VH-VL binders against q0atu2. Designs and how they scored, part 378

Target 1, 119 residues: q0atu2
Amino acid sequence: MLDKKARIRTSREYRNVFEKGKRLSGRFLIIYYVENALDNNRFGFITNKKIGMAVIRNRIKRQLRAIVREYQGQVKNKHDIVLVARAGIGKSSFEGMEKDYIAIMKKAGLFARNANKID
Below, E stands for the ipSAE of ESMFold2; O stands for the ipSAE of OpenDDE; V2 stands for 0.75 times the mean of E and O plus 0.25 times the DockQ between their complexes.

## First folded at step 17 (VH-VL)

Design yk10 (framework fv_ivicentamab_arm2; also named ym10; at its last look DockQ between E and O 0.46; V2 from the best seeds 0.72)
Fold by OpenDDE, look of step 19:
Structure yk10 (fold): chain C 119 residues (1-119), chain A 119 residues (1-119), chain B 110 residues (1-110)
Amino acid sequence: as target 1 above (119 residues)
Amino acid sequence: EVQLVESGGGLVQPGGSLRLSCAASGFTVSSNYMNWVRQAPGKGLEWVSIIYRRGSTEYADWAKGRFTISRDNSKNTLYLQMNSLRAEDTAVYYCAREGSDEWYYFDYWGQGTLVTVSS
Amino acid sequence: AYDMTQSPSTLSASVGDRVTITCQASQSIDSWLAWYQQKPGKAPKLLIHDASSLESGVPSRFKGSGSGTEFTLTISSLQPDDFATYYCQQWDEYSGEAYTFGGGTKVEIK
């Protein structure tokens, strides 16, 4: 799991990202991202009921956390990033989610230049 | 130099089967997102299937159950197994690689191979 | 499934003309839009990706613009080599429909 310090946890923190951040949509994900005043990145995750039942939403959230964790070290520092799962993600494969995450993050310019795992 | 060369097309009766091949050179198939796209005579382009880098697959709804995308890494070749073929499956079939920059577009295409389903 | 409406289906023009092709998506796709050129008996050729990024080797007379749901391909001055069919392409949010192409626009000589 992501460390507590790497998590967006409060409603105020989420609001700040939505109000001040940039938005970029992918096939399965929407990301909101903004620079923070910290020395680390924080991630938030939102899954809506449009995705499906709670069991499905929890699975998706778990999968997204795994993806974010996998590539966490390659993301430019000092960012708050909220991942919003789109309706179609419920039927997506893990690889589909991963591909979308990488594609969006690349388009947003959020990966460090020295990131090796990003093709 | 990137190249894609399709083969395996031909005349087949309704209900028959056919396997298409796409030989790639200049890049590694297993390191890329590879797709099949078809085009009926005088018609537009229609996406068929994708195989992800780790091997997950996705199909158009009309293709599910009849078409199977696969690859042989040792041969750097992409395949499309087509079963229970119908007249409406008559088309030129292209293999296409997704662009490596942001993906979700096709930067290289084969010349295509014609599949004709007729009694 | 996402819909992609491409217009016009056919366009007659002369060399030197300014040509405009439009694609309308049923849902916002930000800038995830590509344009292809296809000549008879040939495979599609990528012209533009990310709505406005010109592919290497493509003449500068080709320009892509737009975002969200409205996209445009413009040929500033049509050349003899440009008579072909053009397609736009997007991703689809839902599984089983990974990608969607526009219906195509045939640019023919007037």
Scores: ipSAE 0.902, ipTM 0.948, lowest interface PAE 0.5, mean pLDDT 94
Fold by ESMFold2-Fast, scan of step 17:
Structure yk10 (fold): chain C 119 residues (1-119), chain A 119 residues (1-119), chain B 110 residues (1-110)
Amino acid sequence: as target 1 above (119 residues)
Amino acid sequence: EVQLVESGGGLVQPGGSLRLSCAASGFTVSSNYMNWVRQAPGKGLEWVSIIYRRGSTEYADWAKGRFTISRDNSKNTLYLQMNSLRAEDTAVYYCAREGSDEWYYFDYWGQGTLVTVSS
Amino acid sequence: AYDMTQSPSTLSASVGDRVTITCQASQSIDSWLAWYQQKPGKAPKLLIHDASSLESGVPSRFKGSGSGTEFTLTISSLQPDDFATYYCQQWDEYSGEAYTFGGGTKVEIK
């Protein structure tokens, strides 16, 4: 689970990230990201009906939160980041989602070097 | 120095089976995303399968149910088990490694091993 | 599944010519595109990854450019060793084809 402080919660906060942030697409994920004025990172998660039925969308959200939590120490501080799941994510494995998350975060310059290593 | 050496190709009759091997040196197979890519004579490149670092696998739709990618960490070797082979499976099969620190491209390829499916 | 169209399929050129090969994706892939060179009877060799990042050891006459849906590989002054088939490659969003290759461009002697 992500702490409350690490979650983007309001529609206004989501709109700020979409309007002022940069966008980067991966295979299964799109991220929108912008620097914030806080001491910590905040994450938002969006899954839409193109992914599949509610049980699949709920599984995807849970797995994305787990991935974000696992790698939170690698993320450069003071960013608001929204993860938008693409339609194909419903067919992905946990590792497929994990790989895509790391790849896009590194490409965005949001991960420290060696972030791809799993001990 | 990174090297990938394929073996196990040959002539097989339709409906037969064949197992390809890819011996790796200079890096650890289990620490990388490993793929099989094939090329029919005179044709282009076609992705076959991937094995992820934790062992998850993904296959081309035409390969699902017939092909199995696996690895033996103690031998640092990648495998492709091919069953129910068809004439259309005739191709040079390459094992390919994704980049060590960045992904979604292949930085090292084996020399390839020819599989001919014919009566 | 994303379509990847590569053009031209065959290109005739002379040593010293500037050669341009194009790949078009059916949807934006940002800069997730690689270029490979393949000589007859050999495995493909990585030239460029992430649309424009030149692989170590690849001559500077090779240049990748583009973003989104249109990508270009340019050889500024063709050398004898450059007569080969070139392929672009991207990921695919859906399970079924994790990676998609372009159809290839054969660069032949004029």
Scores: ipSAE 0.818, ipTM 0.916, lowest interface PAE 0.8, mean pLDDT 91
Fold by ESMFold2, look of step 19:
Structure yk10 (fold): chain C 119 residues (1-119), chain A 119 residues (1-119), chain B 110 residues (1-110)
Amino acid sequence: as target 1 above (119 residues)
Amino acid sequence: EVQLVESGGGLVQPGGSLRLSCAASGFTVSSNYMNWVRQAPGKGLEWVSIIYRRGSTEYADWAKGRFTISRDNSKNTLYLQMNSLRAEDTAVYYCAREGSDEWYYFDYWGQGTLVTVSS
Amino acid sequence: AYDMTQSPSTLSASVGDRVTITCQASQSIDSWLAWYQQKPGKAPKLLIHDASSLESGVPSRFKGSGSGTEFTLTISSLQPDDFATYYCQQWDEYSGEAYTFGGGTKVEIK
């Protein structure tokens, strides 16, 4: 699981990302992202009933959190990022979700290509 | 040089089964995202299935339960097992590789193998 | 299996002509779109990925453009080797469950 500081927690925080952020759609995911005023990244996750029953939605959230945790060290700092699961994600494997996350994060320019965060 | 060579196509009765092979050279099948795509005579292209690098699989909805994608890493070969074949499955079947740096796009295709489902 | 509108279905042209082929989506697909060329009896060949990025070895007379909902493939001066069928490709616009291809545009000699 992600550390508590790395989670988007409140409705206001989610609304800020949706209203001020950029949007990028991938095959299974949509991301919204905006620069924050913190020294760290925060992640939010949205699944809705169109994806499937609660057990399916909970599995997807758990899988997306695991993916984000695995790659979080590669994400440029100071961003709030919301992952929205698309309807077809319930038919995707973990590998399919992981592939899509990497692809959309690269396309959004959110992965640190160079280790410039070193001071 | 990258090459993909399909084989195993032919004439089969409705309700029958057939296994297609795709022999790869110049790259490692298990290190890439591999797909099957089909084309009915005189028609457009239709995606069938993907196998991910760690072996997870996904299928077009109409193929689930009838078709199985697999691979044999020792032979560097991709397979498509097709069961309960119907006339509408008549097509040229291609194996296709997703690009190593540009996923979701097929940078190499085999020549294709024709499957004819006819009484 | 198709949820993009590709037009025209058939296009008759002469060597030297400028030809334009379009794909339209009902919702924005950013730049997640590829173009393929397919000659009779052969497999498709990737020409352009990411809407406008030309594949290595593809002649510069091919140009992809567009973002969002409308995409074009332009051949600036048609050559004999260019008479073929062209397909655009992405995934299902609403769910992402399948990779999807446009219906194709056959470019014929007139």
Scores: ipSAE 0.710, ipTM 0.859, lowest interface PAE 1.0, mean pLDDT 88
ESMFold2 (binder alone), look of step 19: mean pLDDT 89; pTM 0.923

Design yk11 (framework fv_ivicentamab_arm2; at its last look DockQ between E and O 0.68; V2 from the best seeds 0.74)
Fold by ESMFold2-Fast, scan of step 17:
Structure yk11 (fold): chain C 119 residues (1-119), chain A 119 residues (1-119), chain B 110 residues (1-110)
Amino acid sequence: as target 1 above (119 residues)
Amino acid sequence: EVQLVESGGGLVQPGGSLRLSCAASGFTVSSNYMNWVRQAPGKGLEWVSIIYRRGSTEYADWAKGRFTISRDNSKNTLYLQMNSLRAEDTAVYYCAREGSPEWYYFDYWGQGTLVTVSS
Amino acid sequence: AYDMTQSPSTLSASVGDRVTITCQASQSIDSWLAWYQQKPGKAPKLLIHDASSLESGVPSRFKGSGSGTEFTLTISSLQPDDFATYYCQQWDEYSGEAYTFGGGTKVEIK
């Protein structure tokens, strides 16, 4: 479970990330990200109806939170990051989502220098 | 030095089975995303399957139910079990490692092993 | 499944020529594109990843550019070793085929 301080909660906070942030698409995820003025990172999660039924969307959201939590220590400094699940994510395995998250975070320059933990 | 060496290719009749091997040296297959890619004679490249670091697998739609990717960590070897082979499966089969740190591209390939499906 | 269109299918060139190969994705892939070189009877070799990142050991005459839906591989001052077939590659969002390759461009002498 992510600490409450590490979660983006309000529509205003989400809107700030979408309007002022940078965007990067991965295979299963899109991230929007912007540096914040806090002393911690915050994450938001969006799953829409194109993914599938509520059961699938809820599973995806839980799995994404678990992935973000696992790699939280590798994320640089003070960022607000919103993960938007793409339509194809419903067919992905947990590892497919994990791989995509790490890849996009690395490509965005958001992971610390030694962030590849599997090797 | 990274090397991938495929073996197990040969002539097989339609409906038959064949198991391909890919012996890896210079790195650990269980620490990488490993793929099979094929190429029919005179044709382009076609992705077959991936095995993720924790063992999840994904297959091309046409390969599902017929092909199984696996690995033996003690032998540092990747496998492709092919069942119910068709003439359309005739191709050189390559094993390929995904490039670190961002993945989704193949940084090392084996020499390939030819599978011919014919009566 | 994403469509990947590569052009031209065949290109005739002379040593010293500047060669341009194009790859077009049906949807934006940002910069998730790799280029491979394949010589007859050999496995493909990675040239460029992430649209423009030159793989270690690949000659600097190879250059990748583009983003979104349109990508280009350029070979400045073509060398004898460069006569080969070139493929672009992207990931696929849907499970139909996780990786999609372009149809290939054969670079021939003359």
Scores: ipSAE 0.837, ipTM 0.920, lowest interface PAE 0.6, mean pLDDT 91
Fold by OpenDDE, look of step 18:
Structure yk11 (fold): chain C 119 residues (1-119), chain A 119 residues (1-119), chain B 110 residues (1-110)
Amino acid sequence: as target 1 above (119 residues)
Amino acid sequence: EVQLVESGGGLVQPGGSLRLSCAASGFTVSSNYMNWVRQAPGKGLEWVSIIYRRGSTEYADWAKGRFTISRDNSKNTLYLQMNSLRAEDTAVYYCAREGSPEWYYFDYWGQGTLVTVSS
Amino acid sequence: AYDMTQSPSTLSASVGDRVTITCQASQSIDSWLAWYQQKPGKAPKLLIHDASSLESGVPSRFKGSGSGTEFTLTISSLQPDDFATYYCQQWDEYSGEAYTFGGGTKVEIK
């Protein structure tokens, strides 16, 4: 799991990202991202009932955390990033989510376009 | 120089099977998201399937259960196994690479191979 | 299925004309739209991605614009080499396919 310091946990922190951050939508994900005043990145995750039952939402959340954790070291520093799962993500594969995450993050300029980590 | 060369097309009876190949050069198939896209005679383009870098696959709803995308890394070749073929499957089949390589668009295409399903 | 409506289906124009092709999505796809050019007997060629980003080597007379649900491909001054069929292509979760294409627009000589 992500370290506590790498997680967005409070409603105030989430509101700040949504109000001041930029938004970018992918196939399965929407990201909101904004610079923070810290030396590290923080990630938040939102899944809602449109995705499916609680079991599915929990699975998706775990998968997204895994993806974020794997590429965490490649993300530009000093950002708060919230991942919002879109409704279709419930039927997506892990690699599909990964592809979407990478595409969105590259488009957002949050890590290098030539990043090609796959394993 | 990036090149994609499809082969394996031909005439097949309804209910028959056919395996298409796409030989890639100038890049590594397993390092990219590879797709099949088809085009019926005089018609538009239709996405068929994708194989992800880690090996997961995804199909159009109509293709599920009948089509299988795969690759041979040692040959740097992409395949499309087509079973239970129907007349409506008659089309030119293209292999296409996604750019960057996680992007949603196709930057390189083969010249296609014609599959004709007819009794 | 998440359909892309492309219009017109056929367009007759002359060399030097300004040509406009439209692609409409039923729901917002932000800027996840690409444009392709296809000539008879040839594979599609990528022209524009991310709605407005011109692919390397593509003439500047090609311009993509739009976001959300409405997108446009414009050829400012049609050249002989531009007579072809053009397709838009989207990427969105609501598609029964990972990717969907517009129906195409054939640009032919008037």
Scores: ipSAE 0.719, ipTM 0.908, lowest interface PAE 0.8, mean pLDDT 92
Fold by ESMFold2, look of step 18:
Structure yk11 (fold): chain C 119 residues (1-119), chain A 119 residues (1-119), chain B 110 residues (1-110)
Amino acid sequence: as target 1 above (119 residues)
Amino acid sequence: EVQLVESGGGLVQPGGSLRLSCAASGFTVSSNYMNWVRQAPGKGLEWVSIIYRRGSTEYADWAKGRFTISRDNSKNTLYLQMNSLRAEDTAVYYCAREGSPEWYYFDYWGQGTLVTVSS
Amino acid sequence: AYDMTQSPSTLSASVGDRVTITCQASQSIDSWLAWYQQKPGKAPKLLIHDASSLESGVPSRFKGSGSGTEFTLTISSLQPDDFATYYCQQWDEYSGEAYTFGGGTKVEIK
């Protein structure tokens, strides 16, 4: 599970990423990311009503947290990263979300090593 | 080194069924994102289906319920089972591998196999 | 659902000409755009991925440019081997159209 220190927690922290960060779109996800002043990474997750009902949005948020946790050790440190789920993600398989996360994180230059392999 | 060879095309009556095969060499099918793409005579390219590394699948809306993508890992072979065939399914069917690690584009294609649906 | 508008649908050109093919996405796709070449009776061949990344073994006269919604494929000096149909391709976030292709541009000898 993500450590408490690895979470973006406050509105100010989220706002900083959106206002100062870089943005990349993938198929199912948009990421915003910015270098932070910490020794570690922090992750935030946004699933709004346009994706679907609360049950669907909560499932997607849990799935995205699981994906981030799986690959967290490969992410370069000192970044705040917000994952924004796009409207079509509700129809995606877990594998589709995972594929997209790896693709956009690699394109952002945020992996310290290649995350091309499964397991 | 990488090669994809489709087979199983032919003449089929409307309402019939056909299974296409795509034999892969130089890489492992189950370690990659594999797709079917078709091209009706004199027409453009149209995506059909994807199978993800761990077996999740997606289909074009017009293919859902009639076509099934699958694979046999022991034979390193991708399949497309086509049921309830119609005249508009007449096309050359290609199997294609997604390039890595960026994905979302097709770096290797087979030469295709022709499916003709007519009385 | 994302659409790709590719233009022109055909063009006539002579060996040595500079040709430009355009694709327009209906929504921003950043640089997630590929270009393919297809000769009659053959499978498509990947030329460029990620809008501008030239595939190994593809001649340097091919250049991809653009980001967001507008993309171009340029052939700086057309060769006899380049008379073919060219397609662009993107992803779509909706599962029923995971990948979509442009309508194609047939490059013919004048």
Scores: ipSAE 0.796, ipTM 0.907, lowest interface PAE 0.8, mean pLDDT 91
ESMFold2 (binder alone), look of step 18: mean pLDDT 89; pTM 0.927

Design yk12 (framework fv_ivicentamab_arm2)
Fold by ESMFold2-Fast, scan of step 17:
Structure yk12 (fold): chain C 119 residues (1-119), chain A 119 residues (1-119), chain B 110 residues (1-110)
Amino acid sequence: as target 1 above (119 residues)
Amino acid sequence: EVQLVESGGGLVQPGGSLRLSCAASGFTVSSNYMNWVRQAPGKGLEWVSIIYRRGSTEYADWAKGRFTISRDNSKNTLYLQMNSLRAEDTAVYYCAREGSTEWYYFDYWGQGTLVTVSS
Amino acid sequence: AYDMTQSPSTLSASVGDRVTITCQASQSIDSWLAWYQQKPGKAPKLLIHDASSLESGVPSRFKGSGSGTEFTLTISSLQPDDFATYYCQQWDEYSGEAYTFGGGTKVEIK
């Protein structure tokens, strides 16, 4: 999974991103993002009860962490980014979530390197 | 230059099957999100199906179980296998590519191929 | 559930007129909306993506505006070549369709 230093862990850190960050919604995901004073990116993940029962929410969290880990090298440095899963994400495939993540990150201007190799 | 050329449309009886093809040139199908969109005579546009880059597929609720989207990477061709056809499936079927820089919109469309389901 | 209401269904305008077509979503879609032009017997052609980004080669008289739930396509000075049906399009996460199109607006130039 993601290294501990790449994870947003405390309520205070999440609150900072929500209060000071920008917001962008996609089909299955909402991101909140803000530049940080660190030398690395940090990611947070939120799945709420509207998505479904714990087993579904835990699957979604695992898959989102896997997606973020795979593409972390393409993300512009020094950002705190929180991914909030929308209610409809439970019906999505892994690739549907992956596509939405990449689309949102590109639209937000957060992808610095080749995220989906151009050819 | 990007080009999409559909073929395989024709007249079929209710309950019959038909396979549509979409030959792509100027880009690689497997590196893009590819869709089928249809339009009944004199009516509006209706999304049918998507194939993701890793091969996952998604379908309109009315198409599930009857239609199968697929591709042949060696031929750079997209397919739509249509089974158990109904009169309501009569439409021009378009092959469409999602945008090259951002997704969730269709930047190139084929000319369309007419499928008529009638006895 | 997202519902796309496009209005008007048909409009008649003279060459040189300013034409406005509206698309409304039931819930906020930020700027995830595209506009297409379709001429009789032809495939749709992308005009605008991400609500306001004009596609290369599309005349500057076409303009997309809006965000959230209300979007407009404006043609500032209508030309005979603009006789067509126009469609808006978004993603849809609930209905089972990945993408939803508006009902279309037929623009008649007389």
Scores: ipSAE 0.758, ipTM 0.897, lowest interface PAE 0.9, mean pLDDT 89

Design yk13 (framework fv_ivicentamab_arm2)
Fold by ESMFold2-Fast, scan of step 17:
Structure yk13 (fold): chain C 119 residues (1-119), chain A 119 residues (1-119), chain B 110 residues (1-110)
Amino acid sequence: as target 1 above (119 residues)
Amino acid sequence: EVQLVESGGGLVQPGGSLRLSCAASGFTVSSNYMNWVRQAPGKGLEWVSIIYRRGSTEYADWAKGRFTISRDNSKNTLYLQMNSLRAEDTAVYYCAREGDSEWYYFDYWGQGTLVTVSS
Amino acid sequence: AYDMTQSPSTLSASVGDRVTITCQASQSIDSWLAWYQQKPGKAPKLLIHDASSLESGVPSRFKGSGSGTEFTLTISSLQPDDFATYYCQQWDEYSGEAYTFGGGTKVEIK
């Protein structure tokens, strides 16, 4: 579960991310992201009708929230991030979505450096 | 020093089966995204299958139902089980590892193993 | 599935020439593109990933550029070892194909 504080809630907040944020496409996801003035990160999730029926869209939203929650500790603080699911995501496995999320977050420079890795 | 060594190719009749092996050294296959890519004689590269870190798999549409990707973590070896082989499956089959810097590219390839489907 | 067109199919060049190979995707892939070199009888070798990141050990005469739908591989001064077939590669959005390769460009001696 993501706390209410970690969710983008209003149309104005979504608009701010779309207008002022950077955009990066992955295989199954597009992210829009911008630094915020808060003490924490906030996430938004968009699934449109191109993905499929409500049952598929609801499954995708649940799985994306689980992925974001699992990796929340890796995300650089003070960002508003909106995840937009692409049409092909409905055919993806959970691992396919997870891989894509991590890849795009790394490519965007939003994942924190691994402080515990010793090589 | 990463190495991938394929084996198991050979001549097989249409409708027959073959199992290809890819022995990995210098890294752990279960910690990486592993793929099979093929190339028909004188033709271009064609993706076949992927196995994800947690074991989920995906296949090219033409390979679904006939090919199965798997791995044996104790042997650090990747496999491709090919059933109901057709003449158009004749190709050199390569084992390929995805790079772990943002992924979605192949940083190391095996030498390939030739599969010939002919009467 | 996204189509990827690679041009030219064949290219004749001399040592010292500047060689340019192009890949075009039918839809934007931002910078999710890799370039490979393949010599006869051998496996492909990674040259460039993420459109412009040169792989370790690859000569600096190889350069990748582009984003979105148009990508270019440039060899600034062709060497004898560079006569090979070159392929571009992207991810594919749909489960039918996780990855898509360009048709290849064969760089031949003039």
Scores: ipSAE 0.809, ipTM 0.914, lowest interface PAE 0.8, mean pLDDT 91

Design yk14 (framework fv_ivicentamab_arm2)
Fold by ESMFold2-Fast, scan of step 17:
Structure yk14 (fold): chain C 119 residues (1-119), chain A 119 residues (1-119), chain B 110 residues (1-110)
Amino acid sequence: as target 1 above (119 residues)
Amino acid sequence: EVQLVESGGGLVQPGGSLRLSCAASGFTVSSNYMNWVRQAPGKGLEWVSIIYRRGSTEYADWAKGRFTISRDNSKNTLYLQMNSLRAEDTAVYYCAREGYSEWYYFDYWGQGTLVTVSS
Amino acid sequence: AYDMTQSPSTLSASVGDRVTITCQASQSIDSWLAWYQQKPGKAPKLLIHDASSLESGVPSRFKGSGSGTEFTLTISSLQPDDFATYYCQQWDEYSGEAYTFGGGTKVEIK
């Protein structure tokens, strides 16, 4: 679970990210991201009805939060980031979502370049 | 030094089966996203299947139920089990690596192995 | 289901010519597009990833550009080694078609 301070909670805060932020699409996720004036990162999550039934959308949200929490140490500080799940995410594996998150964060320049990877 | 070497192709009757192998060296298949891509004689490239680092799989719709991607980590080898083969499956089959950069591109390909399905 | 239209299917050129190949995605893919070169009897070789990032060892005469739905591969001052078939490639969000390739462009001697 992400700490309360690391979550975007209000409609105003979400609107700010959408209006001022940059947009980058991955295969299963779209991120909107903007630098904030805080000393920490904040994340928001949106799962639309086009993904599927509430049980599927809730599972996707839980899995995305778990992925974000796992990689939070690699994210450049002082950003508000909203993850919007695309319709196709409902059929993806956990690994598919994880790979897409890492790929888009790297492409956006939001991941630290010296993050360790095993290979 | 990355190398991928395919084997197992040949002539097979419609309805028959073949198992293709892809021996990897210079990297570990379980640490990468591995794909099969095919090309019918004189035609373009067509994606077949992917196996993710932790073993999740995904298939082209036309391959589902007939083809199975797998790997043997102890042998550092990728496989494609092909069942219920049709004339339309005649193609050179390539194994391809995406690498550890978490992107959606094939940085290394094998030489390919020809599968011919005919009477 | 995302479609990828690549044009032209074939083109004739001479050494030293500037060659342009175009790919059109049916939906926006931002800059998630790669270009591959394939010579007869050989496996494809990655030239460009992320629409414009040149792979190590690929000559600087190859240039990728574009974003969203329209992408271009340009070869300035075509060399003898460049006569080959070129393919673009994207992802697809829907299961069953994770990766889609363009139809290919064969660059032939004029």
Scores: ipSAE 0.825, ipTM 0.909, lowest interface PAE 0.6, mean pLDDT 90

